# Designs tried in a protein design chat: VHH binders against Probable endonuclease 4 (nfo). Part 9

Target 1, 285 residues: Probable endonuclease 4 (nfo), of Persephonella marina (c0qri1)
Amino acid sequence: MVKIGAHVSSSKSLDLVFDRGREIGADTIQFFLSSPRSWHWKERSDEEKELFIQKRRETGISPVIAHSSYLFNLASSDPVLRKKSINGVIRELKLCEELKIDYYVIHAGKSKGLKESEAVKNIIDSVKEIFSKVKLKHTFFLYETLAGQKGEIGKTTDELAQLMEPFKKENTGVCVDTCHIYSAGYKINDEEGFYSYRSELSKKIGLENVKVIHCNDSKTPFNSKRDRHEHIGEGSIGYKGFEFFLNDEYFRRLPFILETPKTADWDIKNMERLRRLIRTAPVAQ
Key: E = the ipSAE of ESMFold2; O = the ipSAE of OpenDDE; V2 = 0.75 times the mean of E and O plus 0.25 times the DockQ between their complexes.

## First folded at step 1 (VHH)

Design a64 (framework vhh_7uia_1; at its last look DockQ between E and O 0.45; V2 from the best seeds 0.00; counts 0 for: pae E 5.8 > 2, unsure alone 63.1 < 65)
Fold by OpenDDE, look of step 2:
Structure a64 (fold): chain B 285 residues (1-285), chain A 123 residues (1-123)
Amino acid sequence: as target 1 above (285 residues)
Amino acid sequence: QLQLVETGGGLVKPGGSLRLSCVVSGFTFSSYAMAWVRQAPGKELEWVSSISGSGDSTYYEDSVKGRFTISTDNAKNTLYLQMSSLKPEDTAVYYCATYDEYSSGWYDDFDYWGQGTQVTVSS
């Protein structure tokens, strides 16, 4: 069965993410470990952590995904920001390991004035430092595909391949965001474009290294280089783009996470829309 | 149709106080996290403070902790930033900004922001 879920709030207490997941009927969930737009870090109590583990077991929601803070920039030329980012990732990953969170999704960084090659080098160096201080046994560190906004690193499969190359022995992988790759210039909303991208992923990244699908439509047109999520079927990608992923023999085995606007009961609606697109048999290539 | 309008800026002496307001139209706070950001002359835009859509959580950059307070009035659809113990380094254009709380965009990639209001702290 294809696992469909959504990003849920982790406000008040981390264990509540399972209650919120259950409320919307999610098979899998994603959440922030702390505010994604604050440097403030909240220490979690032992009781909270225990409840988290307990509720996960009780609800059966799986896999469990954490998304990194948006403040982090592992490519930054500012040594202060870069160090803060590295330390922030370390703290989040340690908590992930402690809670046995399956996947940690991160935006690698932005060049912000640097040459792309320099930005890539900075990211690699940052990740080396991170892995020198955190040994991942359970959690996978996933680079998210990016939309191609100014300076973003991870907007192409080539960039991701470069980032992953030094860490083949580590728990690393990729999270594919449908809105982001569409905005970046991958035409996934038609059959030819989808299979072209799939082939490219297979060749440059390896399909086995794709662990999570962020399933988002796009408010902006194809190749806009903008990151604006839309409800499933309401954007410029349309239902076909998602149908290809959901019925692919490999991708259908992965968790699909909605990061669509949180209004009314749209999480439930979007999950339902996705589920309707699932066929009984996968499409083989 | 969504709009943010900042007011409340001005000239103030060091140690003084100001209260910024941001009137929101076209959406509700519950759907979006809200933030204040600022840009000083010759500097990049920087995050100052955020408040969750529910209003239950507030966050501040280290330089303004204990001095600034972010809050909302749902009945008035207004975001506030109470600033106290102002310093010359707080001089900047202050913007009210909003983003989808669950968007995967970068923190400085706001969905909406206003025209800004000038805050000048000078002796």
Scores: ipSAE 0.036, ipTM 0.377, lowest interface PAE 4.0, mean pLDDT 91
Fold by ESMFold2, look of step 2:
Structure a64 (fold): chain B 285 residues (1-285), chain A 123 residues (1-123)
Amino acid sequence: as target 1 above (285 residues)
Amino acid sequence: QLQLVETGGGLVKPGGSLRLSCVVSGFTFSSYAMAWVRQAPGKELEWVSSISGSGDSTYYEDSVKGRFTISTDNAKNTLYLQMSSLKPEDTAVYYCATYDEYSSGWYDDFDYWGQGTQVTVSS
């Protein structure tokens, strides 16, 4: 069975992510461990952590995915910002390990005036420092594919391969976001384009290192280099791109997480749209 | 036409209050997160506060927490910033803007901006 879910609010108490996932009929969930646009870190009580673990067990929602704060920039040449980012990631990963969260998804960084090669080096150095202080026993650290907005590192499979190379023996991998790769120039809503991208992933990353699919349509056209999520079927990717992923021999085994705009019952509607694209019967020849 | 219009700025003494309004037209308000961003004279843009399209999640820059409250009225397609305990350092042009809640971008990633409304806090 294909695991389909959505990013849900972690407001008030972390354990509520399971209630919110259940309410929308999610098989799998993603959430932020802290406010994604504030440096304020909220210490979690032992009682809250215990309730989280209990509700995970009771609901059976799996896999469980955390997304990093958007304030983190592991590429930053500003030593204050980079150190805050490294410390933030360390804190979030330690909580992930304590709660046995399966995947931690991060945007690797922005060059912000640096040459891209220098930004990549900074990210690698930052991740080396992170792994020197956190040993991942359960959680996988996932670089997310990015749209290619100015300065973003992680927009191509080549960049991701570089970021992963020093960490082949660590719990690392990739999260593929359909909106991001479409905006970055991968024509995934076309059969030839989808299989070309799949082949590129396999050759440069190793298909087994792709662990999560962020399932988002796009408000902007192909190759726009803009990151603007849209409801499934309402954007420029359309249903066909999602159908390819949902029915692929490998990708169909991964969690599919919606990060579409929150309005009324759209999480439920988008999950239903995705589920309708899954082929369950043999195709007539 | 697609438009964001801020009102409610003005001159106020320290400790005073103002409420900024941003009326949105030309697209569905609840489909986007909204933000207030300010710029003091000669300074860089500074994010102040943001709210999800549903209104369920609000965020504040540390210096304004407890003093400013962001809210929306979806029936009126209006974003508000209730400002209290105003200080001279709050003096700035305040802009409202839209952004994608799940985009990692900062103000360089925002889609649409208002024209701004001046807030001046002086004795």
Scores: ipSAE 0.097, ipTM 0.535, lowest interface PAE 5.8, mean pLDDT 88
Fold by ESMFold2-Fast, scan of step 1:
Structure a64 (fold): chain B 285 residues (1-285), chain A 123 residues (1-123)
Amino acid sequence: as target 1 above (285 residues)
Amino acid sequence: QLQLVETGGGLVKPGGSLRLSCVVSGFTFSSYAMAWVRQAPGKELEWVSSISGSGDSTYYEDSVKGRFTISTDNAKNTLYLQMSSLKPEDTAVYYCATYDEYSSGWYDDFDYWGQGTQVTVSS
């Protein structure tokens, strides 16, 4: 069974993510541990943490994924911002370990005028500091594929391979976002492009290190370098791209998370659209 | 074409209140997350507040939390920023902007911007 779900709100209390996931019929969920647009950190009570564990068991929703704050920039040349980002990631990862969150997804960073090689070095140095202070026994730290917006580090498989190389002994991996890779220039919506990309991931990263698929169609064209998510089938990728991922012998084992626009019942509709693309063996009569 | 038009700026005394409006045209309002971003004279852009396309999630920069309220009126395709307890340091040009809720969240990645409306807080 392919596990499909969506990013759900974690507002008010973290345990509510399971109620929200259950309400939309999600098999798996993603959420933020605190506001993704504020440096304010919300300490969680022991009661809230216990309720989170209880509701996870009760709902059967699994795996569970946390997305990092969008304020973090591990590449930053500003020592204040970089240190604040490092400390923020450490706090989020410690909570992930406490709550047995399976995957933590992060945008590696933005160059902000640095040479790309310097930005990569800064990210690696930041992550080394993070892992020196947090032991990941359960949670996997996942670099997300990025669309190639100004200064983004992580837009190519080569960049991600460079970021992962020092951390092969840690719980590290990659989150592949369909909108991002399409916008970055991987034509995953035709057969040749999909298998070419899959082969590149296998050769440079190792397929086993891809842990989460973000399912987002794209408002913008192929190779646009723009990160603009669209409903499944309504954007430039179309159904074919998602069909390739959902029916792949490896990718079909991974959680598929929607980060599509939040209007009306679209999460339910988009999950249904993805489920319709799954091929099953004929039932023996 | 997507267009954003801000109104409601002006001169106000410290401790005063002001409501900014941003009228949106050219798209389905609820399909985009919306933000207010400000720029004080001679300074870089600073994100102020955001609201999800559904209107269910709101976010605030720490310095404005408790003083500013972001809201939407879907029937009027209008984004609001209700500003109270205004301080001289709130003096800036205020821009409304659209963005993808699950993008980087940095304002330099925001999609469409209004022309801005000037807010001046002085005695």
Scores: ipSAE 0.394, ipTM 0.699, lowest interface PAE 3.2, mean pLDDT 90
ESMFold2 (binder alone), look of step 2: mean pLDDT 77; pTM 0.780

## First folded at step 2 (VHH; from a64 with S31D; framework vhh_7uia_1)

Design b01 (at its last look DockQ between E and O 0.17; V2 from the best seeds 0.00; counts 0 for: pae E 7.9 > 2, unsure alone 61.1 < 65, placed apart)
Fold by OpenDDE, look of step 2:
Structure b01 (fold): chain B 285 residues (1-285), chain A 123 residues (1-123)
Amino acid sequence: as target 1 above (285 residues)
Amino acid sequence: QLQLVETGGGLVKPGGSLRLSCVVSGFTFSDYAMAWVRQAPGKELEWVSSISGSGDSTYYEDSVKGRFTISTDNAKNTLYLQMSSLKPEDTAVYYCATYDEYSSGWYDDFDYWGQGTQVTVSS
């Protein structure tokens, strides 16, 4: 069965993410562990953590995904920001392990004036430090594909391969965002483009290392290098782009997470739209 | 019912200053991050600046860094954008925008918008 869900708010209390997931009929969910746009860290009570575990069991929502803060930049040349980012990731990962969250999704970083090679090195060094202080037993650390905005590292499969190389023995992987890769120049909205990208992932990353699909349409045209999510079928990717992923023999086994605008009942609508695209039999490669 | 109302726009000469205000109602700053965005004639909507709900984090696009300052006054439920050293290229309609700080979406995926205020920088 294809699991479809959405990013849900974690406001007030973390356990409420399961209630909110249930309200929209989600099979899987993603949320922030703390404010993704603040350096403030909220310590969670034991009661809240227990309730989280309980509600997960009761609802059966799985897998459970955490998204990292948007403030983190593991590539930063600013030592203060880089250290803050590293420490932030450490705190989030520790909480993930404690709550047995399945996947932790992160944007690796931005070069902001650095050479790409320097930015990549900084990210690798940052992750080494992170893993020196956090041992992942349950949670997987996932690099998200990026749209290719100025300075972003992770916009190509080559970049991701470089980032992953030193950590093959760690719980690491990739989260593929359909809007991001489309904006980055992978033309997944047609059949040839989709299979080309799939082949590239297989060769450079390994399909088995792709663990999550962020399922977002794009407000901007192909190869725009912009990160603008749109409702499913309302953007420039269109239904076909998503149909390819949903019916692929491997990708259909992964969780599909909507990060589309949170207005009205669009989460429900988008989930329904995706479900309609699912065929009874997968497409063989 | 959430509402955003922008004010403070106007005509100013290059090098001048303006202070934009956005009065918010129907929600508290603690639950929402806020931003200023702008749109020039014939151009795409452009993100300018953001501030976290707690107010402890601020962000700026490169073209306005060092010239613009975003801030909030919780007691007045008001978002501000202090603009200095204004340039002709800053001419645009400026919008106040908000989003649930704990919800999905990239930093520029906003849930609520105001009607905007016109800023014109011209000699």
Scores: ipSAE 0.037, ipTM 0.467, lowest interface PAE 2.4, mean pLDDT 91
Fold by ESMFold2, look of step 2:
Order: structure tokens, then sequence, then C-alpha cells
Structure b01 (fold): chain B 285 residues (1-285), chain A 123 residues (1-123)
């Protein structure tokens, strides 16, 4: 069965993510472990952690995905920001391991004046420091594909391959965001473009290292280098791009997470739209 | 077409209060959050507070939590920042901005910005 879900609010108490996932009929969920735009880290009580584990078991919602704070920049040449970012990721990964969260998704970094090669080196050094302090036994650390907004690292398969190379023996991988790769120049809404991208992923990264799909349409045109999520079928990717992913032999096994605008009942509507794109092939021999 | 205009800044003594307003003119941004961002003299831009597009969630930087309150009035297309217990370190140019709540997460990546309003906290 294809696992389709959405990013849900983690406000008030982490365990509520499961209630919010159930309310929208999600098979799988993503959430922030802390406010995505605050450096404040809220220590979680043992009661909250126990409720989280209990509700995951009771609801059966799986996989469970955490997204990193938007404040973290592992590429930063500013030592204060970089150290805060590293410490933030360490805290979030330790909580992920404690709660048995399956995937931790991060935007690798933004060069912000550095050459991209130097930004890549900084990210690698930062992740080496993170893994010197955190051993991942359950959680996978996933670099998210990015749209290619100025300075973003992770917009191409080559960049992701570089970021992953030192960590082949660690629990690492990739999260593919459909809006981001479309904006970065991968024409995933036509058959040739989709299979070209799939082949590139397989060759450069290894398809087995793709662990999560962020399933978002795009408000901006192909190759825009802009990160503007849109409801499924309402953007420039259209249904066809999602149909390719949802029916691919490998990608269909991955969790599909919506990160679309949260007004009205759109999470429910978007999940329904995605589910309607899943084809059931005859199993007769 | 689209503009964000901040008002309400000024000179105030420590411990005082100000309310900043940001009037949005142009298209309604139901899919965007609103934020206050500040830049102190010689410092980088600092995110201060955000409110979700729905208005249901508010967020604050640690240094202002408990002292500042963000709010919106959709009928007036206006974003507010009520500031109380002001300190000299709150001295900055304050900007209002919009961002796509779920698409970009860089602290200085906002879609639209106002011109800024100066807040000076000095005895």
Amino acid sequence: as target 1 above (285 residues)
Amino acid sequence: QLQLVETGGGLVKPGGSLRLSCVVSGFTFSDYAMAWVRQAPGKELEWVSSISGSGDSTYYEDSVKGRFTISTDNAKNTLYLQMSSLKPEDTAVYYCATYDEYSSGWYDDFDYWGQGTQVTVSS
C-alpha cells in the first residue's frame, strides 16, 4: 500500500501529531520537533515522550518523519550560526532516536556568499561533527533536494552525491521534493524527464538511498529556481508528475508527504487526489 | 501593486511600549505567513515573530517572548506587533515581511518586505 500523508502541527505536545494525522486520514506524517523559526529548544517531559510512543503504536501511522528547523545552516561561515545549527541538529537527532522517528529531513545548507564547493565542504565538516556526537541506530538522516534558490546546496544529484559520499556507512539518504526538483530543472511531469531523473538518481546516489518523497505541486514554472508549494493538480507540475512517482516500482514504496498550504480541508483533498492517481495493475499470471 | 508599509516606530524610554503596524496593499496572501524582522545597528537581520497564514499559530524569538505580541486584522489587511517592556537592545529597524510557510526556511528568505520603521529605545 502506498503511504500518503502530510506535514502536521507539533504545537502544544508532540504526541498530538498522531491525533492530527488521524484526523486527516494520513498513513504517514511529518512534523517539526521544535518551532521551525525559533532557536528555543523545549525539553520534552517523559510523559510527553511516552504518550508519543503509545500513540504511534495505537494509530499505526508509519513511517514517522521529522523535519529540521529552517534556522539551521550547516554551510554557514559564521561560526556562531554554524555552531548553533550543529547543536540544534544534534538535539533533534537525539530526540529522534529516543522516539524511534524513522527519518530526519534537513535542508543541507545555503552558501550565502561562499563558493558552492566551500559550502559543500562546510556541510560535510558539520555533519562529521554531528555524527561524532550522535550515533543513529534507527533514524535516517536525509538531505532534502532543493529548488536552487540562490546559494542552496542540494539542488542537483551531483551535489547530493558529494554530501553523502563521506557517510556511506551511516544511516543517511535523500528526501526528494517534487516541487524543488521541478524548480531546479528536472522535468518530472513528462515521461522522458521523469525517467531521466530516475536514472540520474540511480546512477549518482543509488535509488535505494531515496527514503521519502515530499509531494508538492509548484506555483512557479519549470526551472524557476523558486520554492513555492501548490496543491496537487493546481500547479505547473500537474497530476502527471505525481502519477509517475506514485506508480513507480521503487518510489511507490516510499512515504509521500504533502507540504502544501494548510487552509480549509486541503490536506484531505490533496491526499484523495494522490490516491486517485494510483493504478492497480492486474496480478494475474 | 503589492506593498507593505510599516508605521508606529519612534523613540521610547526603556520599559516603554510601542505598537507597530504593517498595512498590506495589493493581493491577499492567504497562503503566506506574516513576520516581523529587525536589524539592529551593525547586526544581521533577526527574525522577531511570525503568524501563520491561518492566524492560528504565533511564534516568537526567545529574546522577545512574553514582551511582544504579533497579531493580524484581515479586515484591515494589517499586521501588528505590540511591544512592551522595551529594552535598549530592541533598538532596530523593524520590517514586516511575508513568506511561504512551508516552501522556504532560510531566515532571510522572505517573499515581500516593507521599507522598515525605526524603533529606538534610549534613556
Scores: ipSAE 0.013, ipTM 0.406, lowest interface PAE 7.9, mean pLDDT 87
ESMFold2 (binder alone), look of step 2: mean pLDDT 76; pTM 0.775

## First folded at step 4 (VHH)

Design c01 (from a05 with A33Y; framework vhh_7zox_3; at its last look DockQ between E and O 0.03; V2 from the best seeds 0.00; counts 0 for: pae O 8.8 > 2, placed apart)
Fold by OpenDDE, look of step 4:
Structure c01 (fold): chain B 285 residues (1-285), chain A 123 residues (1-123)
Amino acid sequence: as target 1 above (285 residues)
Amino acid sequence: DVQLVESGGGLVQPGGSLRLSCVASGFTFDDYYMGWVRQAPGKGLEWVSDISSGGDTGYADSVKGRFAISRDNAKNTLYLQMNRLKPEDTAVYYCAKEPYYDSSGYLEYFDYAGQGTQVTVSS
């Protein structure tokens, strides 16, 4: 069974993510552990944590994904920001482990004036420090593919491979965002482009290291280097781009998370659209 | 030197309208995405709208249908028509060169931004 879900609000209390997931009929969910726009860290009560675990059992929603704060930049040349980012990730990962969250998705960082090689080095060093402070037993640390906006690291498979290389023994992996890779220049909306990208992932990253699919259409054209999500089928990717992933023998086993605009009942609609694209049998390679 | 100078902010009643302007200099204006970002009290920078050199526009969901971005490349000027203003629109609005935003529409990066213009929506 293909698991389809969406990013849901974690406002008020973390346990409510399951209620919200259930409300839209999600098989899997993603959420922020705290405000993604604030450096303020909210300590969670034991009661809240217990309720989280209980509701997870009751609803059967799985896997459970946490998305990192957008404020973090592990590549930053600013030592204050970099340290804050590292510490922020550490706190979030510790909570993930405590709650047995399956995946933690992060944007690695932006160079913001640095050479790419230097930015990559900074990210690697940051992650080394993070893993020196947090031992992941349950949670996987996932680099998200990025759209290729200025300075972003993780916009190519090569960059991700570099980031992954030092941490092969750690719980690490990749989250593929369909909008991001499309914007970055991977032509996934046609068959040739999809299989080319799949092959590239297999060769450079290993398919087994891809753990989550962010399923988003794009408001902008191919190779736009912009990060602007669109409802499924309403953007420039189109249904075929998602059909390839949903019916691939490997990718169909992964959770598909919608990060499409949160208006009206679009989460339900988008989930339905994705489900309609699923075939009874996977496409053989 | 790159310069971005915003104007047009002010105090308005809910439901009112404002038109912001941004005059750019020091770079080839029509080669770049331009946009508006805003920062409300106690909040981070939020992407509001952007426009490509070719006139392609984007809007945050919170302002879609109420705000309209436009540009006059001959005048190196960016505009933001804000209609049906809400208290939640209260913020400092910045003109930004090459704004980059995340999936949720929050500003992650820009090359340059002006000093901003205050927009206050209050009864």
Scores: ipSAE 0.007, ipTM 0.351, lowest interface PAE 8.8, mean pLDDT 92
Fold by ESMFold2, look of step 4:
Structure c01 (fold): chain B 285 residues (1-285), chain A 123 residues (1-123)
Amino acid sequence: as target 1 above (285 residues)
Amino acid sequence: DVQLVESGGGLVQPGGSLRLSCVASGFTFDDYYMGWVRQAPGKGLEWVSDISSGGDTGYADSVKGRFAISRDNAKNTLYLQMNRLKPEDTAVYYCAKEPYYDSSGYLEYFDYAGQGTQVTVSS
């Protein structure tokens, strides 16, 4: 019932993400469409695209999620960087639509010395330009909640609400990262804190606009404003924070994607830890 | 028509040295991060080393001080000098265009990789 998966390698060709997801027993997967540290764009052959679609069908892995390059900054006051970022997002979204990828997750931007209000305005202008050049028929464009490092925009529900306001008629939404919001000052590992955050999301964003959960523990303490992912149960959030999300009436319906550090079997271990937190239905005999 | 052709592998005794080469074609070599990844028997792909377009190098902890990556942009060639080889270094070594890895050395992305060259370290 609950869809649990992980970020997997997209090395060599995109279709291999399905093989890699199957190998770890993932219900849902996330991956990069291009190198997250390069501006170069790789054109994909028709053969690769066809094989991607085939393997999605054969494995039944769903939803399928793409994460944007980390180089993009839609808030930038540098016109060269902002133009490159806009063009990069356009290319990635067009590929998402062609491949019927369900969600595209992006870090909205960093102020880099701008006032936060100006950075928000720049992001909105950038996204307006993006949507003037690409129409999303299948894919949802998701702003990811951020930890609040170095002028990050998207650390609060108020900021996300501002970013979404002009795009209510577009395929837009939010991805909630548990490590990021915990580091940003949302105490999700206790009952009052979790329900307060849930209420804030409902009021400011609308729960129906939350589409993906990035399920990561945190190496750093509550409210640290630092982004350091940790294995489930090994960090400051602990099991209780994940239990709240996994058993919530709305959030439990969303895909849960691990972005924790990897070794040979840690994705399998972390997925197992999450599955153990799901309350089972009564057994009937 | 990107092509990466590795060579220089072989059988060598522990403590020995090998120099791997990778000749690149079909793209502007100077513009890209290049790297070496390896796959030991029964294992996944492991990051070994990378070098930026500007010459900045990175190494996996297991090879630091023993391996040296370099590039000759005039010849479109990437190199890996491997010294003080150990049985643990036995693997197929691949030349990779634009690799990206997490803190554990897991390869999350690359554009292209060659066919690989076998390195075997044994008595």
Scores: ipSAE 0.270, ipTM 0.679, lowest interface PAE 4.4, mean pLDDT 91
ESMFold2 (binder alone), look of step 4: mean pLDDT 83; pTM 0.827

Design c02 (from a05 with A33W S52D; framework vhh_7zox_3; at its last look DockQ between E and O 0.12; V2 from the best seeds 0.00; counts 0 for: pae E 8.7 > 2, placed apart)
Fold by ESMFold2, look of step 4:
Structure c02 (fold): chain B 285 residues (1-285), chain A 123 residues (1-123)
Amino acid sequence: as target 1 above (285 residues)
Amino acid sequence: DVQLVESGGGLVQPGGSLRLSCVASGFTFDDYWMGWVRQAPGKGLEWVSDIDSGGDTGYADSVKGRFAISRDNAKNTLYLQMNRLKPEDTAVYYCAKEPYYDSSGYLEYFDYAGQGTQVTVSS
C-alpha cells in the first residue's frame, strides 16, 4: 500500500499529531517538534512522551516524520547562530530517538555570503559535531532537496552527495521535495525528465538513500529557483509528475507527505487526488 | 497578547513610494519569521514578502525589485519599502507573524496578523 499523508500541527500536545493524522485519513505524518519559527524549546513531560508512543501504536500511522526548525542554519559563519542551530538539532534528534520517530528532515543550510564550498564545509563540520553527541539507533537524518533560492545548500544532487559523503556509516539519507526539485531545474513532470532525475539520484547518492517524498505542487514555473508550494494539480507540475513518483517501483514504497497550504479541507482533497493517481493491479478471480 | 500594528499606508500616485511599518509586541520578535501579506479588493490573501530571523528575504514575483523588506530587532519593527508602486499594488497590507506555510517552505498558515494598513495606488 502506498503511504500517503500530510504535515500536521503539533500544537498543544505532541501526541495530538496522531489524532490529526487520523482525522484526515493519513497513512503517514510529518510535524514540527516545536514552532519552526521560534527558538523556544518546550520540554516534554514523560506523560506526553508515553502518550505519543501509545497513540503511534494505537493508530498504526507509519512512518512518522519530524521536520527541523526553519531557524537552524548549520552553514552559518555567525558562531552564535551556528551553535544555537547545532544545539537545536541535537535536542530535536534526541527527542526523535526517545519517541522512535523514523525520519528527521532538515534543510542543510544557507551560505549567507559564504562561498558555497565554505558553506558545505561548515555544514559537514556541524553534522560531525551533532553525531559526536547523538547516536541515532532508530531515526534517520535526512537532508531535504532545496529549490535553489539564493544561498541554499542542497539544491542539486551533487550537493547532496557531497553532504552525505562523510556520513555513509551513519543513519543518513535524503528527502525529495517535488516542488523544490522542479524549481531547481529537474523537469519531473516530463517522462524523460523524471527518469533522468531518477537515474541521477541512483548514480550520485544511491536510490536506497531516498527515504521520504515531500509531495507538493508549485506556484511558480519550472526552474524558478523559488520555493512556493501549491495544491496537487493546481500548480505548474500538475498530476503527471506525481503519477510518475507514485507508480515507480522504488518511490512508491516511500512515505508521500503533503506540505501544501492548510486551508479548508485541502489535505483531504490533495490526498484523494494523489490516491487516484495510483495504478492498481487486477485482482485474481 | 500578541500585537502587530501596521502603519504607513495611504493614497499615492502610480510610480510613487511608501514605507510600511509594523510594531510588534507580546512575543520575542527576534525569534520569528515575519512577513507581509496583502488583500486586494474582492480577492484573497496574497503573500508579498517575508524575512527570517537571520535576515534572509523572499519576495513574490509581482513585487521583486520594487519592494524591500527589512526588520529592526532592537525596535521590534518590521518594514516594507515599496517603490514604483502600481495600481495592482492597491490592497490592505498585513504584517504577519510566522507567515503562510507554503511560501519558502513555511508549513503553518500564519500565527497572527495585524489589522492592516490600506495602500491605494490611483491616478
Scores: ipSAE 0.012, ipTM 0.254, lowest interface PAE 8.7, mean pLDDT 87
Fold by OpenDDE, look of step 4:
Structure c02 (fold): chain B 285 residues (1-285), chain A 123 residues (1-123)
Amino acid sequence: as target 1 above (285 residues)
Amino acid sequence: DVQLVESGGGLVQPGGSLRLSCVASGFTFDDYWMGWVRQAPGKGLEWVSDIDSGGDTGYADSVKGRFAISRDNAKNTLYLQMNRLKPEDTAVYYCAKEPYYDSSGYLEYFDYAGQGTQVTVSS
């Protein structure tokens, strides 16, 4: 079955993400391991970790996804920032492994004035250092597709392919954000555009390396290079864009995570909207 | 019904201080990240600061070292201590439930925000 879920708050205690997921009827969940806006690392107690594992078993929510801090920039030319970012990722990944979190999603970084090639190199070097310090046995490290805002690395499939190339033997992959790729210029809201992108992913990344779908509509028009999520069907992507993913032979097997605005009961509504788009039989490629 | 009621704004001289308060109701306050956002004249909403239930805090670069966010979960109240205020801090300040920002670090959306309180820093 297609697994639909949402990003949920991890405030107070990490184990509560399962309660919050259950409240909205989520099959899968995503959350931050700590405040995404703070460099301060919050240590988690053994009791909290144990309760996390327990509630996961009890609720059956799966897979479980962690999203990296937004402060990290693995491409940074500032050695202090880059090192802080690397160390931050290491801490988060270690916790992911400890908690048996399935996927860790990260924005690779921004060039911030660097040439793209230099930024890519910095990211690769950063990830090499990360993997020298953390051995991923359970958790997969996923590059998220980006919208193409100024300096972002990971806005094209080519960029992602470059980032992934050195780490073929590591637990790495891609998280596809529908809003981001749409904003980046992939026309996924029509059939031709969707299959074009799918083909591109298959050829350059490998579909098997796509592990998570962030399912977000876009507040901004196609190819806007902006990252603004909208409720499903309320944005410029529309229902068709999501229907293609949800009914694709491969993508329908992945977790779909909503990162849409949290007002009212929109998580429930958006999940319902997505579920209505699912057909019994998948579309064959 | 979710309600957020801000107070504490006013007119202050550069270098002065203000303390904003936000009283929350209609939801389990201590389950959510809370934050402050502001809108200056002619500008969009800007994230200022946020805090989780455990006391972890974040600040925009423009206010780091000057502003301090805190919360009293027993009182369902969020605070923002603003010191060394500058003219560029002039804005309507909103209390926000679960503020989110995009990959660029700019405010994208929030679950709910109050009516706001005006802060004016002027000589």
Scores: ipSAE 0.026, ipTM 0.383, lowest interface PAE 5.7, mean pLDDT 92
ESMFold2 (binder alone), look of step 4: mean pLDDT 83; pTM 0.838

